# Designs tried in a protein design chat: VH-VL binders against Uncharacterized protein C11C11.01. Part 11

Target 1, 160 residues: Uncharacterized protein C11C11.01, of Schizosaccharomyces pombe (q10200r209to368)
Amino acid sequence: LTKLDRAKLEWLIQGLNCEKGSIGNLLCFAVEHVNNHVEITDAFLKEFFNDQPTDDTKVYDDDYINERGEKKLSLIYLMNDILFNGISGTSLVWRYRFSFEPHVERLLDDLYLFSKRLGGRIKEDIFCKKVVKVIEVWKTWIAFQEETLERAWRNFSGNT
Key: E = the ipSAE of ESMFold2; O = the ipSAE of OpenDDE; V2 = 0.75 times the mean of E and O plus 0.25 times the DockQ between their complexes.

## First folded at step 3 (VH-VL; framework fv_bepranemab)

Design c5 (from b3a with heavy chain Y100W, light chain Q98E; at its last look DockQ between E and O 0.59; V2 from the best seeds 0.00; counts 0 for: pae E 7.2 > 2)
Fold by ESMFold2, look of step 3:
Structure c5 (fold): chain C 160 residues (1-160), chain A 119 residues (1-119), chain B 112 residues (1-112)
Amino acid sequence: as target 1 above (160 residues)
Amino acid sequence: EVQLQESGPGLVKPSETLSLTCTVSGGSISSYYIAWIRQPPGKGLEWMGTIYYSGDTNYNTAVQSRVTISVDTSKNQFSLKLSSVTAADTAVYYCAKGGWEPDSYMDVWGQGTMVTVSS
Amino acid sequence: DIVMTQTPLSLSVTPGQPASISCRSSQSLLHSDGKTYLEWYLQKPGQSPQLLIYEVSNRFSGVPDRFSGSGSGTDFTLKISRVEAEDVGVYYCMQDIELPYTFGQGTKLEIK
């Protein structure tokens, strides 16, 4: 990616939310720059994990936790759109699947652990329900390792 | 401080759609959720569903194919629609609010509105 | 679904005497967050339900201290140390740990 493209990517990721327009803008960027799928995936992962506390003395308030939850969902919805929407071609899907697949287990594990920080059981249930719907799409399309998806589905749905 | 009031028609014909409104006054709508609970005459309480201010919903599986709960945040107003009603849907319908601190109990209830499903 | 079973279903008490209502759940109400999601509601004649107790034993604001809740796991009890005329009505336990949220059948408290 050029220096200007990286700045645009960071701006789009920084402004990403669960609204279709916001996700669509970053989706278009991802399509336009498919040859840079590894760099784009790395930027995605950087933002996705940018909620790990590294300072035990910092207290995060509910607004921060809720905002991180929405950001994580928006990033997962973006990944789902890149992989499974009708505007993505076979080579686009393969390139992004290649760059995302090694991280899927870590992403799902992080979402599960994060769900426990939302500050209420109802908030957790709502968050997990949304993640389950995405996992079910991935299972239907046999998108990633079946055992990883099945374990995550059981964790998020509460089934054993 | 927060007050809830149900409104809607008291009589609904079989196979039609029951439509109720819960109007919230006082407080901040973003700090709580609204549950709908019904009580058939002389019987116990049944949770029908819950809506979050974001518009997210959870429904009782017993009614989920027929129930829709929605919110109009500009009016502080929540709606319940129950389609294809029968005599078994005759009940007093309540809305109740719960919050996040402490988690998920219903501390304010509306007065309730009786809905009769008949001829 | 979690089944909530109350006993007795009807209770007649002389004013000033204690009363006790039991509630059993078909599954534990202890959540991984360490809280137990069991509530008690009172529905006085002709009124909507009102919250009495949340999280097993916490009295809601304005509830007299003669009401107390106890229990753990699947077995819970509401006690009224001295029943007054205003306590008549139907008492419901409720779980809100797992969807669908469910109520007990109710216990009608009357004054002899």
Scores: ipSAE 0.045, ipTM 0.647, lowest interface PAE 7.2, mean pLDDT 84
Fold by OpenDDE, look of step 3:
Formats: sequence, structure tokens, C-alpha cells
Structure c5 (fold): chain C 160 residues (1-160), chain A 119 residues (1-119), chain B 112 residues (1-112)
Amino acid sequence: as target 1 above (160 residues)
Amino acid sequence: EVQLQESGPGLVKPSETLSLTCTVSGGSISSYYIAWIRQPPGKGLEWMGTIYYSGDTNYNTAVQSRVTISVDTSKNQFSLKLSSVTAADTAVYYCAKGGWEPDSYMDVWGQGTMVTVSS
Amino acid sequence: DIVMTQTPLSLSVTPGQPASISCRSSQSLLHSDGKTYLEWYLQKPGQSPQLLIYEVSNRFSGVPDRFSGSGSGTDFTLKISRVEAEDVGVYYCMQDIELPYTFGQGTKLEIK
């Protein structure tokens, strides 16, 4: 990516939330710059894992946790939208699939661990259900290799 | 003080749809969930489903195929719809509110409204 | 579904005497967050259910101290140290650790 495009990507990621417009803007960017799918995926992963370390002795601010929860969910929703964007974008779908696939298991593992940081059963349940819905879509449409998704699913579902 | 009040027709014909409304007064429950619980005459309590302030819903599998819970935020009203009713659906219907942890319990209940299914 | 089993189903108590109600769950109600999601509700005659105890042993606001809850895992007990006339009604235990929320059969408490 050019310096300007990289800056724009960072701005879009920083402002990303669960609103349709927010996700849509980054989706459009991802589609327009599909040839840079590896770099975009790296930026995605960097933000996704940009959390404070888990410290069992530390009480995190509820606002921080909620914000990070929304960020992680919005990223997963984005990932889903990228993977299933338009039939005409078969090449796009496959490129991003290969970029994301190696990270699917650790993404779901992180989401599971994060769900425990929400500090409430209902909060945890609602968060996990949202993630599960996305996983179910991926299973239905075979978004990733069956073996990879099965492992990721077993690990997540076994913990939920 | 938050108060809940159920309202709707007390009589519904078999195969029709039961429609109830839970009206919230005394404050906003934007950070709470609403649950619907019913009690057949002389029997115990059955949880039917909940709607969270996020808009997410959960239903009891026993009635999931027939139940719909919704919210009208402009009116502070929650709705329960139960389709294809039979005599087995005759009960007092309650709405109750709960919050997020640690207040996830149902601390405020409506008075309940009796619904009889009869031809 | 988690099955909640109460014993006894009915109880007749002389005023001033203690009462005890047992509730058993078909699986543990201990959540990974360290809390146990067991609640007790009382439905007085002609009234709606009202919360008495949450998380096994916490009295809800306004609940007299003669009410106490205890237990862990799958076995729980509600105790009334000195039963009063106003305590008449049906007591329900409820789990909310997983969906669907399920109630015990109810225990009817009467005064002798």
C-alpha cells in the first residue's frame, strides 16, 4: 500500500465499530485494495490482538472491555463480509480466505478468552452467541478448509 | 421505581395468536432485559423467553417455534406473541425485568395477566 | 435442560418455628466466573413472584434476615429461621446458568 492508503487503512481500523457504515467503509477499502490482502490482513490482526495483557489480579475498566468487545466483533463481522462479498469477487474471496485461514484458530481462541474478561455470564453468553453465528455461516458456506474450521469450532464450542 | 404492567386480551380462540404488551413505567430499562414467564392455573412457573436491551432474544425451545418477543423503545413497551394457541396455553402471563451481572436476577415483576384459550 | 427438584412440595409450619426447603439441580450451577446462579422466589397468594435470594445466599433488598440461602454445586437450601404468617406462599428455586431458565416444582408453605 501507498503511505496514504496505509494511513487511510489505519484510520478506518481505528474508527471501526459495529455500525454498518463503519464496517462498509473498511470493506470497500479491502475490496479496492484486494491485491494488498496480506498487508490488510496483517493490519486486521494487529488491531484484533491489540489488547492489554490478561492479568488476573487486575480489574479492567468496563468501558475498555466493552470497547474492545465491540472492536473484536466488528472485525469479525468485517472478516465475514469480506469473505462473502459478491459472486463477482471470487478471486477476492479466495485471496482473503488464504490470508485469514492460518489465523482462524487463534482468532477464535482469543475470542473465547476475551469472553471471560467480560465479567458476566449474560455478557459472556451474548458475546459468544454473536461469534457462534458467524462461525455457523462459515461452516455453512465452507469459508475455510473443513479441518481448520472443525478444529477451531471444537475448541470454541467445547469451551462455551 | 420501575414498574411493569402486562396488558392484552383475556380471551383468545384456539389457533389464533396471543398478543400481550408489557409497559414499563417509572424509568428506563434500556440497560435491562425483559423476560416473559407464564403460569398455568395451579401449576408452576415456565420461562418463555427474554429480550435484551441489545435487541437479542432467547426463547424456550418448548415454545420457540411459536413465540416472538419484540420491543418498542419509543413507547417503553415489550411485546409477546404466541401463535397457534391451544388450551395448554391458558395461563397467567408475567413480564419481569433483570439487569446485567451482578443484577441478572428478575427483581421486578408485573402483576400478571390471565389469558384463557377457549372457543 | 437443567432439571430443578424441590423437596418437600408442601410444608406446614407452626408460627415461630423454622422451615427448610431443598433444591437440587441436575447439573452444577457454578459458572466459570465463580458465581453460582441459583435464585429463590416467593409467590404469595394472589400475587406475582418476588425475588428472595440470588446467587445462593444473597438476600435481595427488603428481604428479612430470617431468610437465608445456602448450598453449592447441585444442592441448595432455603431456610426460614422463624416462620411468620406473611411467609405463606409457594417458594420456587430457579437456575439461570444456562438457557432455558428452569424452575423447581414449587414448595407450598402453609401455617398450622
Scores: ipSAE 0.414, ipTM 0.766, lowest interface PAE 1.2, mean pLDDT 91
ESMFold2 (binder alone), look of step 3: mean pLDDT 90; pTM 0.935

Design c6 (from b3a with heavy chain T50Y M106F, light chain L99W; at its last look DockQ between E and O 0.32; V2 from the best seeds 0.00; counts 0 for: pae E 7.0 > 2)
Fold by ESMFold2, look of step 3:
Parts: C-alpha cells; structure tokens; sequence
Structure c6 (fold): chain C 160 residues (1-160), chain A 119 residues (1-119), chain B 112 residues (1-112)
C-alpha cells in the first residue's frame, strides 16, 4: 500500500462502527486493494486486538468496554461482508479467505473471552447472539475449519 | 436516585396499538436497562421484554410479534408499543430498571399505569 | 420457558409468628459463573413490586433482617422470622437466568 492508502486505511479502521455506511466504505477499500489483502488483514487484526491499554493512569469504565465491543463486532461484520458480500468476485474471496483463515480460531477465542468482560449477563447475552449469527453464516458456507466453527458455535450459544 | 414513571392512555380500543412511555429521572441511563412488566387484574407478573439505552432489545416470545420497545436518550424516555391489542392485554404496565452490574434483578420500579382494552 | 411454582398460594399468619414460602423452578437456576439467579419480590396492597432478596439469599438495601432466603438448584425458600402487619402482600419469586424471565404465581400473605 502507498503512504496515502495506508493513511486512508488507518482512518477508515479508526472510524469503523456497526453502521452500514461505515462498513461499506472500508469494504470498498478492501475490494479496491485486494492485492494488498495481507496488509489489510494485518491492520484488521491490529485493531481487533487493540484492547484496553496497560496504562494505569487511564480511567476504565463501562463506556470504553462497550465501545470496544462495538468495534470488535464491526470488524467481524466487515470480515463477513468481505467473504460473503454478493458483489465480491471469487478471486477476492479466495485472497481474503487465505489471509484471514489462519487467524479465525484466535479471533473467535478473543470474542468469547471479551464477552465475559462486558460487565453484565444481559450485555454478554446480546453480544453472544450477534456473534452466533455470524458463525452460522460461516458454518453454512464451510468458510473455515469445521471443528473451529462448531466449537465456537457451542461456546457462544450453549448454556454457560 | 433513579425514579421511573409510566404514562400513556388508560383506555385503548381492540385491534389498536397500546403506547406507553417510561420517563427516567435522577440518573444517567447509559449503564442500565429498562424492562416492561405487566400484571392483568388479579393475576401475576409477566415480563414482556427489555432494552438497553443503546437500543438493543429482547422480547418475551409470547408477545414478540406485537411488541416494540424503544429508547429516546435525549429525553431519558423508554417506550412500549403493543399492537393488535385484545381484552387479554388489559393490565397494569410497569417499567423497571435492571439492578447491579452484572446482575439483572429489578431494583427500581415505576408506580405502574393501568391500561384497559375495551370498545 | 422456565416454570416457577410457589407454595402455598396463600398464607395466613398471626403477628409475631414465622412464615415460610417455597419456590421451585423447572430447571436449575445455577449459572456457570457460580451465581444462582433467583429473586424474591413483595407487592404490598396497592403498590408496585419491590425487591426483597436477590441471588437467593442477599437482602436488598433497607430490607429487614427478619427476611431471609435460602436454597439451591431448583428449590428455594423465603422465610420471615417474625411476621409484622407491614409484611402483608403478595410475594413473588423470579428467575432471571434464562429468557424469558418468569415469575412464580405469587403467595398472598395475610395477617390473622
């Protein structure tokens, strides 16, 4: 990616939320730059795992945790759109699938552990239901390793 | 101290939509949820559903096809709409606030508002 | 749906005497987080319900120590060690472990 493209990617990722327009803007970027799918995937992962800093001077509150949850969901929705959007070409799907697949288990494990940080059983239930909806799409298309998806589905949907 | 007050019309015609408002005073709505609970005359309590200030909802399956719960954060208000009402929907309607995090028990209740469904 | 069953449905007690109300759930209310999601509410005549006990045995703020809760799994009990005139009303247990949240039928407490 050029310097300008990297700056645009960072701007889009920092502004990403669950609004369809926000996700659509970054999806368009991903389509336009499919040859850089590895770098885009790496930026995705960096933001996905950019949880609470280890800076002890910062105030930690419910608003921060809620915002991190929305960011993680927006990123997973983006990933889902990249892989399963009806306007995506077969070549685009294969490239992004190649770059995302090694990380799927880690992403799902992090989402599950994060759900326990939401500070409320109702918040956890809502978050988990949203993730289950995405996992069910991935299972239907056999997008990733079946064992990983089945285990995640049981974790997010099971009585716990 | 958080206080809740239900308001809305006391009489609704069959097949119409029941519309109620829960007004929150004495606190920030950003860290809790509101549930709607009803009680038909002389009967027990029925949980209808809940909503966070963010707009996320869950509904009791018994009423899910007819119920909509919403929030207006600028007014500190939550609303309940129940469509296609019948005499069976006659009840006192309460709003209630979720308890301590991470618990979900109802620690603050409104006074309730009676809604009668009749021609 | 989890069915909550209360016994008795009504209870008449002489002031100063104890009272006991049972609540049984159709499945365990013990969550994997180690908490048991069972609450008790009192609805005094003409009033909204008020929380008495949360998570089986914890008295809510301002609830007198004559109220106590106990139980586990599917079987729960609310006890009032010495009933007072102000304790009159309908007592409800509620589970909030699983959607939809459900209440028991209520137990009406009266003074003889």
Amino acid sequence: as target 1 above (160 residues)
Amino acid sequence: EVQLQESGPGLVKPSETLSLTCTVSGGSISSYYIAWIRQPPGKGLEWMGYIYYSGDTNYNTAVQSRVTISVDTSKNQFSLKLSSVTAADTAVYYCAKGGYEPDSYFDVWGQGTMVTVSS
Amino acid sequence: DIVMTQTPLSLSVTPGQPASISCRSSQSLLHSDGKTYLEWYLQKPGQSPQLLIYEVSNRFSGVPDRFSGSGSGTDFTLKISRVEAEDVGVYYCMQDIQWPYTFGQGTKLEIK
Scores: ipSAE 0.034, ipTM 0.620, lowest interface PAE 7.0, mean pLDDT 84
Fold by OpenDDE, look of step 3:
Structure c6 (fold): chain C 160 residues (1-160), chain A 119 residues (1-119), chain B 112 residues (1-112)
Amino acid sequence: as target 1 above (160 residues)
Amino acid sequence: EVQLQESGPGLVKPSETLSLTCTVSGGSISSYYIAWIRQPPGKGLEWMGYIYYSGDTNYNTAVQSRVTISVDTSKNQFSLKLSSVTAADTAVYYCAKGGYEPDSYFDVWGQGTMVTVSS
Amino acid sequence: DIVMTQTPLSLSVTPGQPASISCRSSQSLLHSDGKTYLEWYLQKPGQSPQLLIYEVSNRFSGVPDRFSGSGSGTDFTLKISRVEAEDVGVYYCMQDIQWPYTFGQGTKLEIK
């Protein structure tokens, strides 16, 4: 990516939320720059895992946790939309499948652990359900290797 | 003091859709989650699902395919729809409000409404 | 699903005497946050369930101190130090560590 493209990508990622428009903008960027799918995926991952260190003795602010929850979900929704476009036959977008696949288990593991940090059982359950729905979509469309999805699924199956 | 009241038809025919309403009074629903729980005659309690004020829902897998829970903030009401009912769905249906803490215990219950499924 | 098993299913108690109800879960109700998500509810005759105890041992507001909850992991107990006539009804334990939340079978408490 060019310097300008990287700046735009960073801006889109930082502003990403669960609103359709927000996700859509980044989706468009991802599709337009599909040849840089690896770099975009890396930026995705960097933001996804951009959390404060876990400290059992530290009480995190609820606003921070909620914000990070929304960010993580929005990223997963984006990932889902990218993959959907790839499956639907959009030219070259299927490349993202290969860039994301090695990280699917790690992503879902993080989401699982994160769900435990939300505080409150209802929030946790709702969060997990949203993640599970995405996983189910991936399973239905065979977005990733079956074994990968099965392993990922097992992480959540015990909680939902 | 927050109060809940269930309302709906006491009799539903098989294969039809059971529709109930939970009316919240004495407080705003904007900060609550509401659950639907049912109790067949002479039996224990069974979770159907719950809804957060944001509209997010979670259903019991046992009824998930047939259940829809929704919220109407303008009316301060929650709704339960259960499709394709059978005799097994005969029960007293309760709506319940979550506690004041962001936890999943339920501190306020409606009086419950009996629904009989019969031809 | 987590199975909640109560014992006994019924008990008859003389007023003023203590009562004890056991609840066992098929898996641990201890959450990573350090809390154990077990509640006790009472359903008096002809009434809706009401919350008695949450997180194993915390009495809900307005609940008499004669009610106490204890336990850990998978084994829990509700105790009534001195049973009164108003305590008649069906007691349910409930887990909310994992969806779907599940109730025990219920324990019917009667007065002799």
Scores: ipSAE 0.482, ipTM 0.806, lowest interface PAE 1.4, mean pLDDT 91
ESMFold2 (binder alone), look of step 3: mean pLDDT 90; pTM 0.936

## First folded at step 4 (VH-VL; framework fv_bepranemab)

Design d1 (from c4 with heavy chain T50Y; at its last look DockQ between E and O 0.30; V2 from the best seeds 0.00; counts 0 for: pae E 5.2 > 2)
Fold by ESMFold2, look of step 4:
Structure d1 (fold): chain C 160 residues (1-160), chain A 119 residues (1-119), chain B 112 residues (1-112)
Amino acid sequence: as target 1 above (160 residues)
Amino acid sequence: EVQLQESGPGLVKPSETLSLTCTVSGGSISSYYIAWIRQPPGKGLEWMGYIYYSGDTNYNTAVQSRVTISVDTSKNQFSLKLSSVTAADTAVYYCAKGGYEPDYYMDVWGQGTMVTVSS
Amino acid sequence: DIVMTQTPLSLSVTPGQPASISCRSSQSLLHSDGKTYLEWYLQKPGQSPQLLIYEVSNRFSGVPDRFSGSGSGTDFTLKISRVEAEDVGVYYCMQDIQYPYTFGQGTKLEIK
């Protein structure tokens, strides 16, 4: 990626939220720059795991935790759209799938642990439902290791 | 003290959309959820779904294709819409609020409103 | 969906005598946070439901101490130590460990 493209990528990631327009803008960037899928995936992971360290002597603000939750969901929705968007065809899907696949288990494990930090049963229910919808898409398309997806599905859906 | 009041038409024709409003008074609406529960005449309670103050929802799978729950935070109002109704949707409809997080149980209930589906 | 089954479906009790209502869930209501998500509600004649017990055994504000809840896992009990005339109505157990949240079919309590 050029310096200008990296700046645009960082801007899009910084502004990413769960709104369809926001996700669509970054999706278009990912499609346009498919040859840089490794660098884009790395930027994705950097933001996904950009959490403040846990500190059992401090209380994180509820606003921060809620904002991190929305960011993590927006990133997962982006990943889902990249992998299953019909515009770019098979080559785009396999390049991004190749870049993401080594990290899927870590992403799902982080989402599950994060869900326990939301500070309420209802917040957890809502977050887990949103993740379950994505996992069901991935299971339907047999996108990643089936064992990992089945375990995550049971965890998030409460069917275990 | 927080109070809930359901309102809407008591009679709805088959195939039409049932539309109800839950108005919250006597307190802040922040940081809780509203559930909708119905009770057909002479029968038990059925949870239909809830909406969190953020606008996020969870629905009973039995009705999820037909139900929409929404919030208007500027009016302290929540709504229930149920499409394509049949006689089986005749019931008393309640709204109920959950406590402030982390509390989740339904501590305040409206008085209920009877909706009859007939023509 | 978690199925909640109550027994008995109806009971008649002499005032001053105890009453006991059983609720069984089709799967455990124990969450990984250590809490068990089981509530009891009472619907008095002509009224909307009102909360009695939350988290198995905690009485809600204003509920008389003659009401008590117990149980674990999948088996739960509501007890009324001395039934009074004001206790008549239909009692429901409910799980809210996972959506869709579900109620038992109800237990009608009458005075004989």
Scores: ipSAE 0.163, ipTM 0.686, lowest interface PAE 5.2, mean pLDDT 85
Fold by OpenDDE, look of step 4:
Structure d1 (fold): chain C 160 residues (1-160), chain A 119 residues (1-119), chain B 112 residues (1-112)
Amino acid sequence: as target 1 above (160 residues)
Amino acid sequence: EVQLQESGPGLVKPSETLSLTCTVSGGSISSYYIAWIRQPPGKGLEWMGYIYYSGDTNYNTAVQSRVTISVDTSKNQFSLKLSSVTAADTAVYYCAKGGYEPDYYMDVWGQGTMVTVSS
Amino acid sequence: DIVMTQTPLSLSVTPGQPASISCRSSQSLLHSDGKTYLEWYLQKPGQSPQLLIYEVSNRFSGVPDRFSGSGSGTDFTLKISRVEAEDVGVYYCMQDIQYPYTFGQGTKLEIK
């Protein structure tokens, strides 16, 4: 990516939320710059894992946790849209699939652990249901390894 | 003050679909989830399922194959549909509201509506 | 499903005397968030259930202080220090840590 494009990418990621317009803007960028799918995926991952260290003795601010929750969900929604909703060409879709594939297990494991940090049963339930919906879509399209998706589905569904 | 009111036919024939509505007044439904609970005559309480404002649901496995809970945000109404009813589905049906943390418990209940399944 | 077991199923109490109801769950109701998801409901004759206690020992708004809840893990107790006529009805414990939510059988409290 050019310096300008990189700056734009960072700006879009920083402002990313669960609103359709927000996700759509970054989706559009990802599609337009599909040849840079590796770099874009790296930026995605950097933001996804940009959390404060977990301290069992520390009470985290609810606003921070909620914000990170929304960020992680919005990124997963974006990932889903990149793969299945925003790109018409199969070849382009699979470029991103290959970039994300090595990280899918880690992403889903992180999300599951994160769900335990929300500090409320109802909040956790809502969060998990949203993730489950995405996993089910991925299972339907066989986007990633079946074993990984099935394990994640069981975790978030509470069927462990 | 949030209030709930159940409504629907008091009599349903066997094998037909029971359809009830829970009308919410006095508050925004976006801040709550709605649960459906039923009570057969002289028996205890059975949790049937719930729905969030988003439309996400969870059903009791005992009725999962026959139950559908939905929301109409434009009318501030929640609906319960129970298909293929039998005499065992005769009960008073309640809707109850719960909030998100810290008010997750079911603090407001409707008056309940009696539904009899009979030919 | 989590099974909730109440004892006794019926209780007759003289006004002014104490009452105690036990509730046992088939598995722990302690959540990872540190809360124990056990509630008590009262259904007065001809009325809808009403919330009395949440998280084992917290009285809901408007609930008299003669009501108290205690317990941990799988064993819980509802106590009424001085039973009044208005306390007549069926008491239910309920777990909401896991779906489906499940109720105890109910304990019918009557006045002698």
Scores: ipSAE 0.451, ipTM 0.798, lowest interface PAE 1.5, mean pLDDT 92
ESMFold2 (binder alone), look of step 4: mean pLDDT 90; pTM 0.937

Design d2 (from c4 with heavy chain I34W T50Y; at its last look DockQ between E and O 0.64; V2 from the best seeds 0.00; counts 0 for: pae E 6.0 > 2)
Fold by OpenDDE, look of step 4:
Structure d2 (fold): chain C 160 residues (1-160), chain A 119 residues (1-119), chain B 112 residues (1-112)
Amino acid sequence: as target 1 above (160 residues)
Amino acid sequence: EVQLQESGPGLVKPSETLSLTCTVSGGSISSYYWAWIRQPPGKGLEWMGYIYYSGDTNYNTAVQSRVTISVDTSKNQFSLKLSSVTAADTAVYYCAKGGYEPDYYMDVWGQGTMVTVSS
Amino acid sequence: DIVMTQTPLSLSVTPGQPASISCRSSQSLLHSDGKTYLEWYLQKPGQSPQLLIYEVSNRFSGVPDRFSGSGSGTDFTLKISRVEAEDVGVYYCMQDIQYPYTFGQGTKLEIK
């Protein structure tokens, strides 16, 4: 990516939320720069795992957890939309599948652990439900290894 | 003190859509989760589903394909729609106030409204 | 779905005597947050249900101390130390650890 493109990517990721327009803007960028799918995926992963370390002696405020939850969800939604475009036959967008594939297990594991950090049962349930919906879509598309998706589905569904 | 009141038609024809509204007073709907529970005559209670003020819903699988719960913040109301009703949907319908962390119980209930499905 | 089973389904009690209602769940109601999500509701004749106990043993505001809840895992009990006329109605246990929330069949309490 050019310096300008990299700056734009960073800006889009930093401002990413669960709103359709927000996700759509970054989706468009990802599609337009599909030849840089590795670099874009790397930026995606960097933000996804950009959490403060957990400390059992430290009380994190609800606002931080909620914001990180929304960020992680929005990234997963983006990932879903990118993959969907790839399946739909959009030129070269299928390359993102290969860029994400090595990281899917780690992403889902992290997301599950994160769900346990949510301060309330209702919030946790809502969060997990949203993730399950995405996993089910991925299972339908056979986007990733079936075993990985099945394990994740069981975790988030509470059927472990 | 939060108070709830159900409203809607007491009679619905088979295959039509049952529509009820719960009006919330004494508090903002932009808190807590809000549930619908029904009770057929002479029978027990059935949880139908809830909606959080954010719009997130969860429905009982028994009615999931036919039920829609929505919230109207401008009117401080939330609603229940149940499509393709049959005689089995005849019941007293209650709206209830749930909680938020750390309280998850239904502490406030409406008086209930009887809905009869009949031709 | 989690199945809630109450016993007995009906109970006739002399005023001043104790009453006990059992509730069993088909799976544990202990959540990872350390709480057990079992509630008791009372529906008095001609009224809407009202909350009595939450999280197995916590009395809701305004509930007399003659009501007590106990249990763990899958076995729960509601006890009334001294039944009064105002305690007449149908008692329901409910789990809210897993969707859908489910009620027991109800236990009808009558005065002899």
Scores: ipSAE 0.154, ipTM 0.715, lowest interface PAE 2.9, mean pLDDT 90
Fold by ESMFold2, look of step 4:
Formats: C-alpha cells, structure tokens, sequence
Structure d2 (fold): chain C 160 residues (1-160), chain A 119 residues (1-119), chain B 112 residues (1-112)
C-alpha cells in the first residue's frame, strides 16, 4: 500500500461501524487493493485486538466498551462480506480467505472473551446473538474448520 | 411509577396476524427492556421475547419465525405481532417491564388481554 | 433451552402450616458474575403474575417475610413458613440466565 492508501485505510477502519454504507466503503477498498490483502488483514487484526486507548489517563466506562463491541462486530461483518457476499469475486475471496483463515479461531475466542466484559447479561446476550448469526452463515457455506465453528456456535448460543 | 396496559383485538382469524400494543405510563420506553409473555387458558407461562431499549430483540425459539416486537417511542408503546396464528396461539397476552439492567426479572406486568384464535 | 421442573404440581395446605415448592433446572443457573438467576412468581386467581423472589433468595418489595427462597446450582426451593389464605395461587420459578428464558410448569397452592 502507498502512504496515501495506508492513510485512507486507517480512516476507513477508524470510521467503520455496522452501517451498510460504512462497511461497503471499506469493502470497496479491499476489492481495489486485493494484492495487498496481507497488509489489509494485518490492519484489520490490529484494530480488532486494539491494546490501549490513545489517552491512557481515561477511566473506561460503558461507552468505551460499547464502542469496542460495535467495532469488533463491524469488522466481523466486513470479513463476512469480503468472504461470503456475492459482490466479491472468487479470486478476491481466495486471497482474503488465505489471509484470514489462520486467525479465525483466535478472532472467535476473542469475541467470546470480550462478550464477558460487556458489563451486563443483556449486553452479552445481544452481542452473542449477533455473532451466532455470522457463525451460522459460515457453517452453511462450510467456510472454515468445522470443529472451530461448532465450538464457537455452542459457546455463543449457550447450547453446551 | 411505571404502569403497563395491553390493547388490541380479542379475536383473530387463523392464518392472520395477531397485533397487540402495550402502552407505558409513568416511565420512558427508552429505558429498560420490555417483554411479552403469554398464557394459554389453564396453562403455564411462556416467554415470547423482549426488546431492549437499543432496539435489539430476542425471541423464544418456539415462535421466532412468526414474532416481531417493536417500539414506537413517540407514543411510548411497544408492540407484538405474531403471524400465521393457529388455535394454539389462543392465550392471555401480558406485557412486562424488566428490572434494572442487567436483570431480566419482570417487576411490572400489564393486566393481560385475552386473544382468541377462531375461525 | 433450559428446562425448569417444579414439584409438586399441586399442594393443599392447612392455614398456618408451612409449604415448600421445589424447582430444578436442567443446567446450572450460576452466571460468571457470581450471581444465580432464578426467580419466583405468584399468580393469584384472576390476576397477572407478580414477582416474589429474585436471584434465588432476595424478597421483592412488599413481599411478606414468610416467603423465603434458597438453593444453588440446579436445585431451588421456595418456602412459606405459615401459609395464609391470600397465598392461594400458582407459583412459577423462572430462569433468566440464558435465552430463551423459561418458566417451570407451575405449582398450584390451595387451602384445605
């Protein structure tokens, strides 16, 4: 990626939310830059696993944790669109699948652990239901290792 | 003090959509979560689903393909729509308010409204 | 879905005598926050259900001291130390740890 492209990627990721327009803009970027799928996936993972806020003097509150939850969901929705939406071509899907597949188990495990930090059972239930919907798409399309998807599905749905 | 009142038609034909409204007074619909529970005549209670003040919903698996719960904040109301009803959907329908987040216990209940599904 | 099983399904009690109602869940109601999410409701004849006990043992406001809840894990008990005529109705346990939230089948309490 050029310096300009990298700056645009950072802006798109920073502004990403669960709205179709926001996800669509970053999807288009991913399509345009498919040859840089590794760098784009790395930027995805960096935001997904963000380790600290920029202002380390702030005390975390419900607004912060809710924002992180929305961001994680928006990133998972983007990943789902890249891999399983009809907008993406077969060649593009293969490249991003190659980049994402080694991380799927870690992403799902982090989502589950994060759900326990939401500060309430209602928030956890809502978050988990949204993740279950994505996992069910992935199971329908036989997208990733079946044992990984089945374990995640049991965890998020409460069907242990 | 929050009060709930169910309203809607008491008779619905099979295959049609049951529509009920719960009017909230003494509080704001934009807080807490709001549920529908039903009780067939002479039978126990069945949780149908809830709507959280964020707009997110969760439904009982037994009815999830047929149920929609929604909010009208301008009227301080939430509603239940149950499509494709059969005689098995004949019941008293209650609306209820959840307690303080994150608790789901129902601390305020409506009076209930009987809905009969009959040809 | 978590199945809630109540025993007995019906109970006739002489006024002033104690009563106990058991509720068993098909899996633990203990949440990772350390709380156990089991409630008891009373539905008096011709009325809406009303909350009696929340989180196993906490009495809701206005509930007489003769009502108490206990239990842990999967086994729970509602006790009435001295049954009064006003206690007539159907008692339900409910779990709200896991969607969908489910009720027991009910225990009808009557006065002899």
Amino acid sequence: as target 1 above (160 residues)
Amino acid sequence: EVQLQESGPGLVKPSETLSLTCTVSGGSISSYYWAWIRQPPGKGLEWMGYIYYSGDTNYNTAVQSRVTISVDTSKNQFSLKLSSVTAADTAVYYCAKGGYEPDYYMDVWGQGTMVTVSS
Amino acid sequence: DIVMTQTPLSLSVTPGQPASISCRSSQSLLHSDGKTYLEWYLQKPGQSPQLLIYEVSNRFSGVPDRFSGSGSGTDFTLKISRVEAEDVGVYYCMQDIQYPYTFGQGTKLEIK
Scores: ipSAE 0.083, ipTM 0.663, lowest interface PAE 6.0, mean pLDDT 85
ESMFold2 (binder alone), look of step 4: mean pLDDT 92; pTM 0.944

